# VHH binders against (2R)-3-sulfolactate dehydrogenase (NADP(+)) (comC): the designs that were tried, part 8

Target 1, 333 residues: (2R)-3-sulfolactate dehydrogenase (NADP(+)) (comC), of Chromohalobacter israelensis (q1qwn5)
Amino acid sequence: MSRMISLREAETLAVAALEAVGVPRWEAEVTARALIDAERDGLASHGLSRLPFYLAQARSGKVVADAQARVEVAGSVIRVDARHGLAFPAIARGVERAIPLARELGLVAVAIGGSHHFGVAGAPVERLAREGLVAMAFSNAPSAMAPWGGKRPLYGTNPIAFATPRRGTDPLVIDLSLSKVARGKVMLAKKAGEPIPEGWALDIEGRPTTDPDAAIAGSMVPAGDAKGASLALMVELLTAGLTGSHFGFQASSFFEPEGEAPSVGHLMLAFDPAHFSDGYLEHIEALFQAMLEQEGVRLPGTRRHALRRERGESLELPEAVVDELRAYAVSRV

## First folded at step 21 (VHH; from u2 with D31N)

Design w1
Fold by OpenDDE, last read:
Structure w1 (fold): chain B 333 residues (1-333), chain A 123 residues (1-123)
Amino acid sequence: as target 1 above (333 residues)
Amino acid sequence: EVQLVESGGGLVQPGGSLRLSCAASGFTFSNWDSIGWVRRAPGKGEELVARIYPTSGKTYYADSVKGRFTISADISKNTAYLQMNSLRVEDTAVYYCARWYMYWSGEKTFDIWGQGTLVTVSS
């Protein structure tokens, strides 16, 4: 059963729930906004349905509820320690520092360590794009994919995100998981008692499987096979590697309420086009126009932006999620 | 209940001054969002007059009001202000206070509006 709820009500509820488990107001607000933004974009798997897990982890200490992210700047590198708190506050602090610094230097990196679930990877880069910057984002996650030729998952699905401003319109946003398919689709198949298509997953022995249970116990096939595996490795190194955080195989699950902190890593790059050439916006628009001349072509991010406008001020959420958040908000644990 | 309530409007002669207030309830000013004044003049479109980030104190003004209007905010009172000096006939409008909300993705929108207060500048 689903429930319609206003954006404002959803935010209020989310913030209240987070505060109830000891998350400070600023961190709670940022987190709520990130999750709601996912809902607006039709990415429910990364939306408020995640919050109950965050809350449970905060209660157990797996997430440090009152963590304050620390920011250090050295040259073009912005180091952020999330201190095993939620990721979104750390991301926010990094982005805030990156904007003016990128304008000054032309290119900066935000490296976030000791972090948690990155959420929708396209969102932070979109924000940077809305500030006139070209941006990339990388995050590792608990293990889901094996190295090519292997059978033991070592890498997360390790998203790569990209955004660029556009002249007079919303940014182009690319958000890619490096698995061939989203793990959520496998979960849906499992729930439905249906097999998954071949090529989606490997079992624990590294063999192709169409059994959802075997797939869940095994590994997801990388997008582009060996190429995807290599990209996932790159992301592991750029995020967990550079920040000294846990690699995928070392990171605890974002869904388990107890245990060691996931302590994953993120990397964002921000480019100021003005430092690279003149007339960037006009130049790239020529490419987009050429793309759009082809009838079947859509620019990345188009659907996201359209959904935001269509949804307006309301969300449709599972009733169970709303109830659980409400329960936390009242419990004041 | 979330609301913005404007006050301070009225009739003033050219060259006069008014101070508008915008009191917020149901939410607190944040560093992420800005408070703005938008005016609607008769027969004219909507114009953003000024906005402020309450925590940082950063302000922005329309060219039409620069040097004459000053936007400010008192966080302790959860209230924003617009000091309007050297008023002109062309400043006649309904002035609305609004929150410019910033989404996580950086998208911004005025999502909370006051009822508006009428400012009439006439000799």
Scores: ipSAE 0.785, ipTM 0.954, lowest interface PAE 0.4, mean pLDDT 95
Fold by OpenDDE, last read:
Structure w1 (fold): chain B 333 residues (1-333), chain A 123 residues (1-123)
Amino acid sequence: as target 1 above (333 residues)
Amino acid sequence: EVQLVESGGGLVQPGGSLRLSCAASGFTFSNWDSIGWVRRAPGKGEELVARIYPTSGKTYYADSVKGRFTISADISKNTAYLQMNSLRVEDTAVYYCARWYMYWSGEKTFDIWGQGTLVTVSS
């Protein structure tokens, strides 16, 4: 069953639940907003349905509930230690520092270590774009993908996100997982008791499988096959590698309530177009116009922006999620 | 219930001063959000007059009011203020306080509005 809830009510509920498990107000608010934005964008798999897992992990100590991210700046590199807390506060602090520094230097990197689930990768880069910057974001995750030719998953689906401001309209936003399909689709097939299409996943022996259970126990096929696998490796090195965080095969699950901290890594790059050339917005708009002249072409991000407007001030959430959040909110544990 | 409540409006002569207050309840000022004053003059559209990030103190003003108006916030009172000096007849409007909410994606929207307070500048 689903329940309709206002954005404001959802935020209030989420913040209350997070505070109940010891998350400070600032960190709770940022986290709530990140998850709600995922809902607004129609990405429920990254929305409030994640919060019960975060909360459980906070209670067990897998997530440090009261962690405050530490920021250090050296030249063009912003280092953020998430301290095994939630990712969103660390991301927020990094982005805040990146904005003025990118304007000063032209290009900066935000490297976040010891972190958690990155959420919707397109969101932080969109924020940077709304500040007039071009941005990229990378994150590793618990293992879901094997190296090409291998059978053992070593790294996650490792999203790549990109955003750029546009003149007089919403930013262009690209948000890509490096798996051919989202793991969530496999989960849905499992729930439905249906096979998955060929080419989506490999079993534990590295053989193609149409069995959802075998797929879940095995690995996801990279987008673009070997090319995707290579990209995922790049992301792994740029995130976990550079930050000294856990690689995918070392990271605990984002869904398990207990265990060691996932301690994954993120990397964001922010470019100030003004440092690169004059008339950036006008220049890129020529490309977008040429694209849009072709029938059927949509710019990346258009759909999510439309969904935001369509949804307005309300969300549809699973009743079970709402109930669980309420339970946390009143427990004050 | 979340609300913004304006006060301090009234009749004033040209060159006079008024101080508007905007008291917030049901929510607290955040680092992510700003408080703004928007005015609606008769027969004219909406104009953002000023806004402030209460936690950082960063302020923005419309050109039409720069040097005359000052926006401020008291976090301890969860209240924003608009000091209006050197008032002109063209400043006559209903002044609304509003929260400019920032989403995680950086999108911003005025999502909470006060009822408005009338400021009349007349000789």
Scores: ipSAE 0.795, ipTM 0.953, lowest interface PAE 0.4, mean pLDDT 95
Fold by OpenDDE, look of step 22:
Structure w1 (fold): chain B 333 residues (1-333), chain A 123 residues (1-123)
Amino acid sequence: as target 1 above (333 residues)
Amino acid sequence: EVQLVESGGGLVQPGGSLRLSCAASGFTFSNWDSIGWVRRAPGKGEELVARIYPTSGKTYYADSVKGRFTISADISKNTAYLQMNSLRVEDTAVYYCARWYMYWSGEKTFDIWGQGTLVTVSS
């Protein structure tokens, strides 16, 4: 069963739940907002349904509940240590430092290590874009994909996100998982007792499978096959590699309440277009216009922006999620 | 009930001072949101006069009021203030306080408004 809840009520509840497990208010607020935005964008898989897992991990110590991310700036590189806390506070701190520094230097990198689930990869780049910057984001995750030709998962879905400001309207936002299909769809098929289409997944032997159970036990097929696998490797190196964090095969699950910290890595790049050329917004708009002249073409992010507006001030959440959050909020662990 | 309530408006002579208060109820000041004062003068559009991030103390002022107005916040009272000094006739307006909410995506919007308080500067 689903329940309708206002955005503000959802935020209040989420913050309370996080605080109850020892997350400081600053960190709780940003985490709640990140998850709520995912809901607004119609990305429920990355929304408040994740919070119970975070909370459980906080209770077990898998997530350091009271972790405060440390920021160090050296030249054009912003290093953030998430200290095995939640990812969103670390992301927020990195973004805050990146904005003025990018305007100063033209290009900066935010490298976040020892982190957790990145959430919606498009969100932080959108934020940067709203500040007038062009941005990219990368994150590795617990293993889900095998190297091309292999059978053992080593890489996460390893999203790549991109955003750019636009004149007088919402930023363009690209958010790409490097898996051909979201794992969630496989889970749905499993639940329904239905086979999955061919080409979505490999079994534990690296063979194509249409069995959801075999798929879950195996690996997801990379988007673009070998090309996607290569991109996923790039993301691993840019994130976990550069930050010294756990690679996908070393990272514990984001969904398991107990165990070692996942300790994954993130990388964000922020470009100030003013440092590159004059008239950036006008120039790119010509491309967008040319794109939109073609019937059926939509700019990336358009649907999310529309959904966000359509949903307004209310969310539809699973009742079970709401109840669980309430339970945490009152238990004050 | 979530609300902002302004107080402190009134009639003052040019050169005089007023202190406006904006009391929040139903919510607490966030680390991420700002409180702003917006004024509407007769026949003129809305002007953001000042804003503050209550937790950090970071402030912004319109050029028209710089050096004369001071925005502040008391977190313990969940209240924002606007100290207005050296008031001018052109400062006559209805002053509204509002919360500027910041989404994770970076989008910002004034989502909560007070009822407004009238400030009249006249000789």
Scores: ipSAE 0.801, ipTM 0.933, lowest interface PAE 0.5, mean pLDDT 95
Fold by OpenDDE, fold request of step 23:
Structure w1 (fold): chain B 333 residues (1-333), chain A 123 residues (1-123)
Amino acid sequence: as target 1 above (333 residues)
Amino acid sequence: EVQLVESGGGLVQPGGSLRLSCAASGFTFSNWDSIGWVRRAPGKGEELVARIYPTSGKTYYADSVKGRFTISADISKNTAYLQMNSLRVEDTAVYYCARWYMYWSGEKTFDIWGQGTLVTVSS
């Protein structure tokens, strides 16, 4: 059963719930905003439904509730330690430092270690793009994919995101998981008691499977098969590798309330196009126009931007989620 | 009901000072958002006067008010302020408090504003 809730109420509940488990005000606000905006963008899988898990993990100590991210800048590298707290505050702090530094140096990296669920990967790069920067983001996650030819999951779905500003309109935003399909679709099939299409998943023996249960116990097929697996490996190395964080197979689940901290890694790159050439916006617009001349072509991010505008001032959430958030909000743990 | 309520306006002599207050009701200011003041003078268009970004502490001022006006916010009191010093006749306007919602993705939208408070600077 779903329930309609105003954005205001959602924010109030989310922030209160987070504070109730010991998250400081700013960190709570940032986290709430990230999750709520995911809802607004039609990305419910990354929205408020995640918050109950975060809250439970905070209670258990899996997430350090009062963690404040530490930022260090050396040259073109912004190092952020999330300190096993939530990811969003760390991301926010990193992005904030990246904006002026990228303008100064032309290219900077934000490396975040000891972190948690990255959320919507396209969001932080969009923010950078809205500041006039070209940006990429990488994150590893708990294991979901096996190396090509293997059977044991080692890599997460390891999203790659990209964004660039556009002249006079919303940024182009690319947000890609490196799995062929989202695991959530497998879960839906399981719930429905239906098989999944072939090619989505492998069982524990590394064999293709159409059984949702076998798929869940096994691994997700990488997008582009071997190529996707290689890209996922690259992401593991760029994120967990560079930051000294847990690789996918070492990271605990974002959904389990107890256990060790996931301690995953993120990497963001920010480019100031002004340092690379003159007339960047005009130049790239020629490409976009050429793309759009083709009738069936849409620029990445278009749907998300549209949905953001259409959803208005209310959210549709599972009633259970709302109830759980309310429970946290009224009872300080 | 979501509201911003401005107060502190009035009649003042040139060179005088006023302090405007903006109280939020029905919602809480977020450190992630920004708060500001816009004004509309008689016969003129709307002008952004000042804006504060609580997360960064960054402030913006129109050139016309730089050095004279100071914007601040007390999130704990759910209130924003505009200290106006060295007021000039040309500062005469209705002053509106406003909130800009900032998305996690960085988009900023002007979504809430008050009814305004009149500031009249006259000899």
Scores: ipSAE 0.868, ipTM 0.955, lowest interface PAE 0.4, mean pLDDT 95

Design w1
Fold by ESMFold2, last read:
Parts: structure tokens; sequence; C-alpha cells
Structure w1 (fold): chain B 333 residues (1-333), chain A 123 residues (1-123)
């Protein structure tokens, strides 16, 4: 059962819920926008369904509700300490510093440590692309994947995202998780009492499995097998490694209120194409045109942008999500 | 409960000055949004006159008003201002305060509008 709710009502309720657990107004607004924008793009797993877990962790102290991210700039590196708060305010602070600095220097890095769930990795790179910058983003996460040849999960699913501006239209956005399939699809198969396809997951002994219970106890297969495992290792080093944060095997759950903070890391890179060559925006259209001349080819991100237009100012959410959102907001008058 | 309320419009002679105010409630100023003034003159469509990102101070002005109008914000009062100097007859319009809302992805839209305040420049 689903229910329609306006974007503005959803934002108002989410902000009220976050403020009720001690998140300051600006941080609450930023976080609410990130979750709602994920819903707007059809990415429900990164949307408002995560809010109850953030609220529970703020109440328990696992998330420091009023953490104010600290920003230090060292040349072309913008260091952001999220201080065990929510990731979204830290991302926002890093991005706002990165935009003018990248225009000045041509290339900057935003390194965020002591952080939480990164959300939709495609969103901050799209934000940078709408400011005329080419961007990449990386984040680690609590362990879900083993090293190639091993069975013990050490790496998160570790997204890699990329965006580039395009003249006169929406940016191209690539947003990839490094697991072959999302862990949530395994959970859905478990709920339905159905097997999962071979090749999605390994059991606790490292053997391929079609049993969703065994998969949950084991690990996810990397997209591209050994190559994906290597990319996941690279992301661990670029994020948790460079920021002194927890690697995936050290990071606590994003969902449970118990334990120490996850303390994961993120890295974003921003490039000002004008520093690299003349005519970048015109030049890249030759590649896109060649791609689009082939029937069946779509540029990455176009489906997401089309969904935004179809949905307008409203969200269709599971009734349980709307009811829970309203319940949390009512706790404060 | 987000709202924008304009004030400060009125009748003024060419060459005169007015200061418009736009009081915001129900949201905190941030670098993610800008507050702006859109005007609608008789027989013309809407024109974005000026906007400001209140926290960074970054501004934009239409060519038609550059050098004559100044937009500013007072974060502590949650209010934006448009100082209009050297007014001309063609500045006559209804001036609307609006929020240029930025989604997390960076896409922008005007999502909150004030009721408008009339500025008449006449001799």
Amino acid sequence: as target 1 above (333 residues)
Amino acid sequence: EVQLVESGGGLVQPGGSLRLSCAASGFTFSNWDSIGWVRRAPGKGEELVARIYPTSGKTYYADSVKGRFTISADISKNTAYLQMNSLRVEDTAVYYCARWYMYWSGEKTFDIWGQGTLVTVSS
C-alpha cells in the first residue's frame, strides 16, 4: 500500500523528526533533502526508509546528533572531519568549499573522515557537475565483500560515482555499487521465500549459494569478480585509508543503534574542465552522439532525470514509511 | 510552514530609492538555496532581478539593474533585502520574493513565492 505525499510535507516532517533527536536545523534540512532526493530519483533504499535508523542512532549516541563538521583546507585538499555525525552535512560543507577552490586551482579533493552512510553517491557528483565541474566520488561502508580468493568480508560495497556537465541539458551521472547485486535484493528474496540466482553471494564458507539465509550470513560477490574486488580495495584505501577512518571490517552497522560509530571515509574529486583544455563541453558531445546513434543505448543518469520530471512535487511512499515519518514528527510541537 | 513576506513597495519618483524586505520563516538560510527577487512589469513576463546565497554572500544581478540594485541578507533576522537606487520608470513592476530551492543533486527550482509588493516609478 502506498500513499502520495508532497515533497515539502515530507521535508517538513523529516526535519521535525531530526530536530526532535537533537540534530540542529541546518543539518536536519540538509539530511532531509538528501533522503527525499533519493526518493525523487526512485532510489528508495537510500531514502526516507533510512530515517528511523538515523533517529535511533542519534538517540543512542552512536550518531553525534549535533556534530558540526570541521573543515581544513591544505592547498588542493579539503579535509572534512564529520566527527561521527551524519554524512550529509559533512558532504555539504566539503562541496561548498570545493566549488570555488576547483575553479581557482583546476583540481581539488574533498576527504571526509569519521563519517556515516554516504547516501546516493551520484548526487554530490551531480551537484558538482551542475556547477560546471567534472567529479568523482568514493565511499567505503561496513564489510559485505571478501577479498578475491577469501571468504571473510573486509570491504563494503564501496560505490564509485562520476558526473560531467553537459551543455544545455542535465549532467551525465554514473553511480555504481561494487557488489554484483544489492544486499537488499537478497533480503527481498528471503522475505518472499524464494532462492537467489547463482553468482550473487557466497555462504559463510565462501561457497556459491542460492539460499538467501546463507547469503546473509556470508558475503556478496563483487561486480566483475576479481576486478571488482580490486576496485573495492582501491576504494577502501582512497577513503578510509587516506582519512584515517575505519575500513569496512572495522566499521559498525549503519542500521544498529548499538556500538561505536561506523567512522567510514569518503573522497570526492572535482575538476574544472576549463583548466584542462578549451571546448570540453562541445568535445564530449561527439562521444555521446555516437553512443545515442546506436539503438538501445541510453546515457547513464537519463532514467533518473526522467523520473524526476514524471513525479513532480510529490512522492509515492509505502504507507508504513509515511506513518512512521508522521509519528516521529509529532513528538515535538 | 515555509513562508516569504515582502514589504517596502510604494510610489517613488524617477531617480529615487526604495528598500524592499523579504522575511523568511519555516527554514534556515543555507549555501544550498538562494533568495531572489522576480519582477513582473505590465505586458512583460517575469524577470529575475537579483538573488543572493545568504550564507556565502554570492550574488547575481540582471543586466537591467546591475550597478543600481544591491541585494543583501541578514541571517540573524532571516531576511533578505533589495536596495533599489536610481529608479527608472521601466522599473515599475510587482516585485516577488522567491526561494530558488536546490535539491541535493544541485537541480534548482523556485519553490516558495511571496505575495508580491508593487513598486511604481512615476513623475
Scores: ipSAE 0.488, ipTM 0.839, lowest interface PAE 2.4, mean pLDDT 91
Fold by ESMFold2, last read:
Structure w1 (fold): chain B 333 residues (1-333), chain A 123 residues (1-123)
Amino acid sequence: as target 1 above (333 residues)
Amino acid sequence: EVQLVESGGGLVQPGGSLRLSCAASGFTFSNWDSIGWVRRAPGKGEELVARIYPTSGKTYYADSVKGRFTISADISKNTAYLQMNSLRVEDTAVYYCARWYMYWSGEKTFDIWGQGTLVTVSS
């Protein structure tokens, strides 16, 4: 049921599949890396299982396969228009520009509009942290959560991510979705014919439900209830609002090839700690040491980093995923 | 199938010069990765000698070779070069061309290696 595949083989197959639907080589390479890196971290829902949906949407024209992201810099703001292409090339363009600019100015924003699924939000902030920058990232998504007290989904699950470099070791990485539980858990319960716990979701009338079908038709409960709903609203405004992109209730599905482009937004912030104070990297270790002195405490991101080391340059994937990947890689354009 | 193929190694006297080439196939150079030279002398570990980001031209050199070696790339030929001047006996090694791969998270590793080319600096 599962099979080991090298990272290089998985990348080669994913790149070939994306090129077969008209995605240029560089854009295909960065997209493949994003999906494979999610698999390395044990985040299968953001990994290669998403590739078929990207391929279908490129074929249909919902995703512009050969979109060229447009980058405009205004002082400390890097504006990236993804032009309804895949998000990963646009993220890469923004991050590459942000690194030297943040080192020069101390603080920059990358605002990405007209975009698609952001992938694992923790990954681009970790990339910035490995360059010595403190970083945050935000993205909206098609609606999944209602305003607190309402019943109509308006917000995506809207991740917030944060990373900081650490001296001599892996960055600290925080990656949070704003729903109380992952929507994928509801979908697994549906597949298994099992109820979901109360408190995870609401039906279409805004009532708590344990029925996974009713939950899918309704909305997800925010993490922290009203506070999480407020944070999800804030993310909508920071992303779709600032970039002129679709809010969650306007964004089309990431999973269906029909319809107009999702056109969601992202925001990343990068801070050069040397511009803020002397000795940031040493100073923050006092907090981490105080945390780790407590038995059972683990710094955020530690599990994902440990999985990478255990896996090395190989992936364990479901056999069906590997077979589909190989089939897509040989498709004629 | 991705491949790096080195050429240009050989025997050279101390103080002499040699130019190594590294031809890439199955992938094109990009800003995301760098390509470089790693050398291994008999009984010693690996040393990263030089790297280049082919599209930007940004370079890095080991202290042991600064001022003597120059790395370059020709994108149109999908090839990187290492010009080695003022060679010393301690530069004797097998020189491997390698791609310094960056994961999406920014973590880096060498993922593609050439077969190596022997450089011998001796009288």
Scores: ipSAE 0.491, ipTM 0.840, lowest interface PAE 2.4, mean pLDDT 91

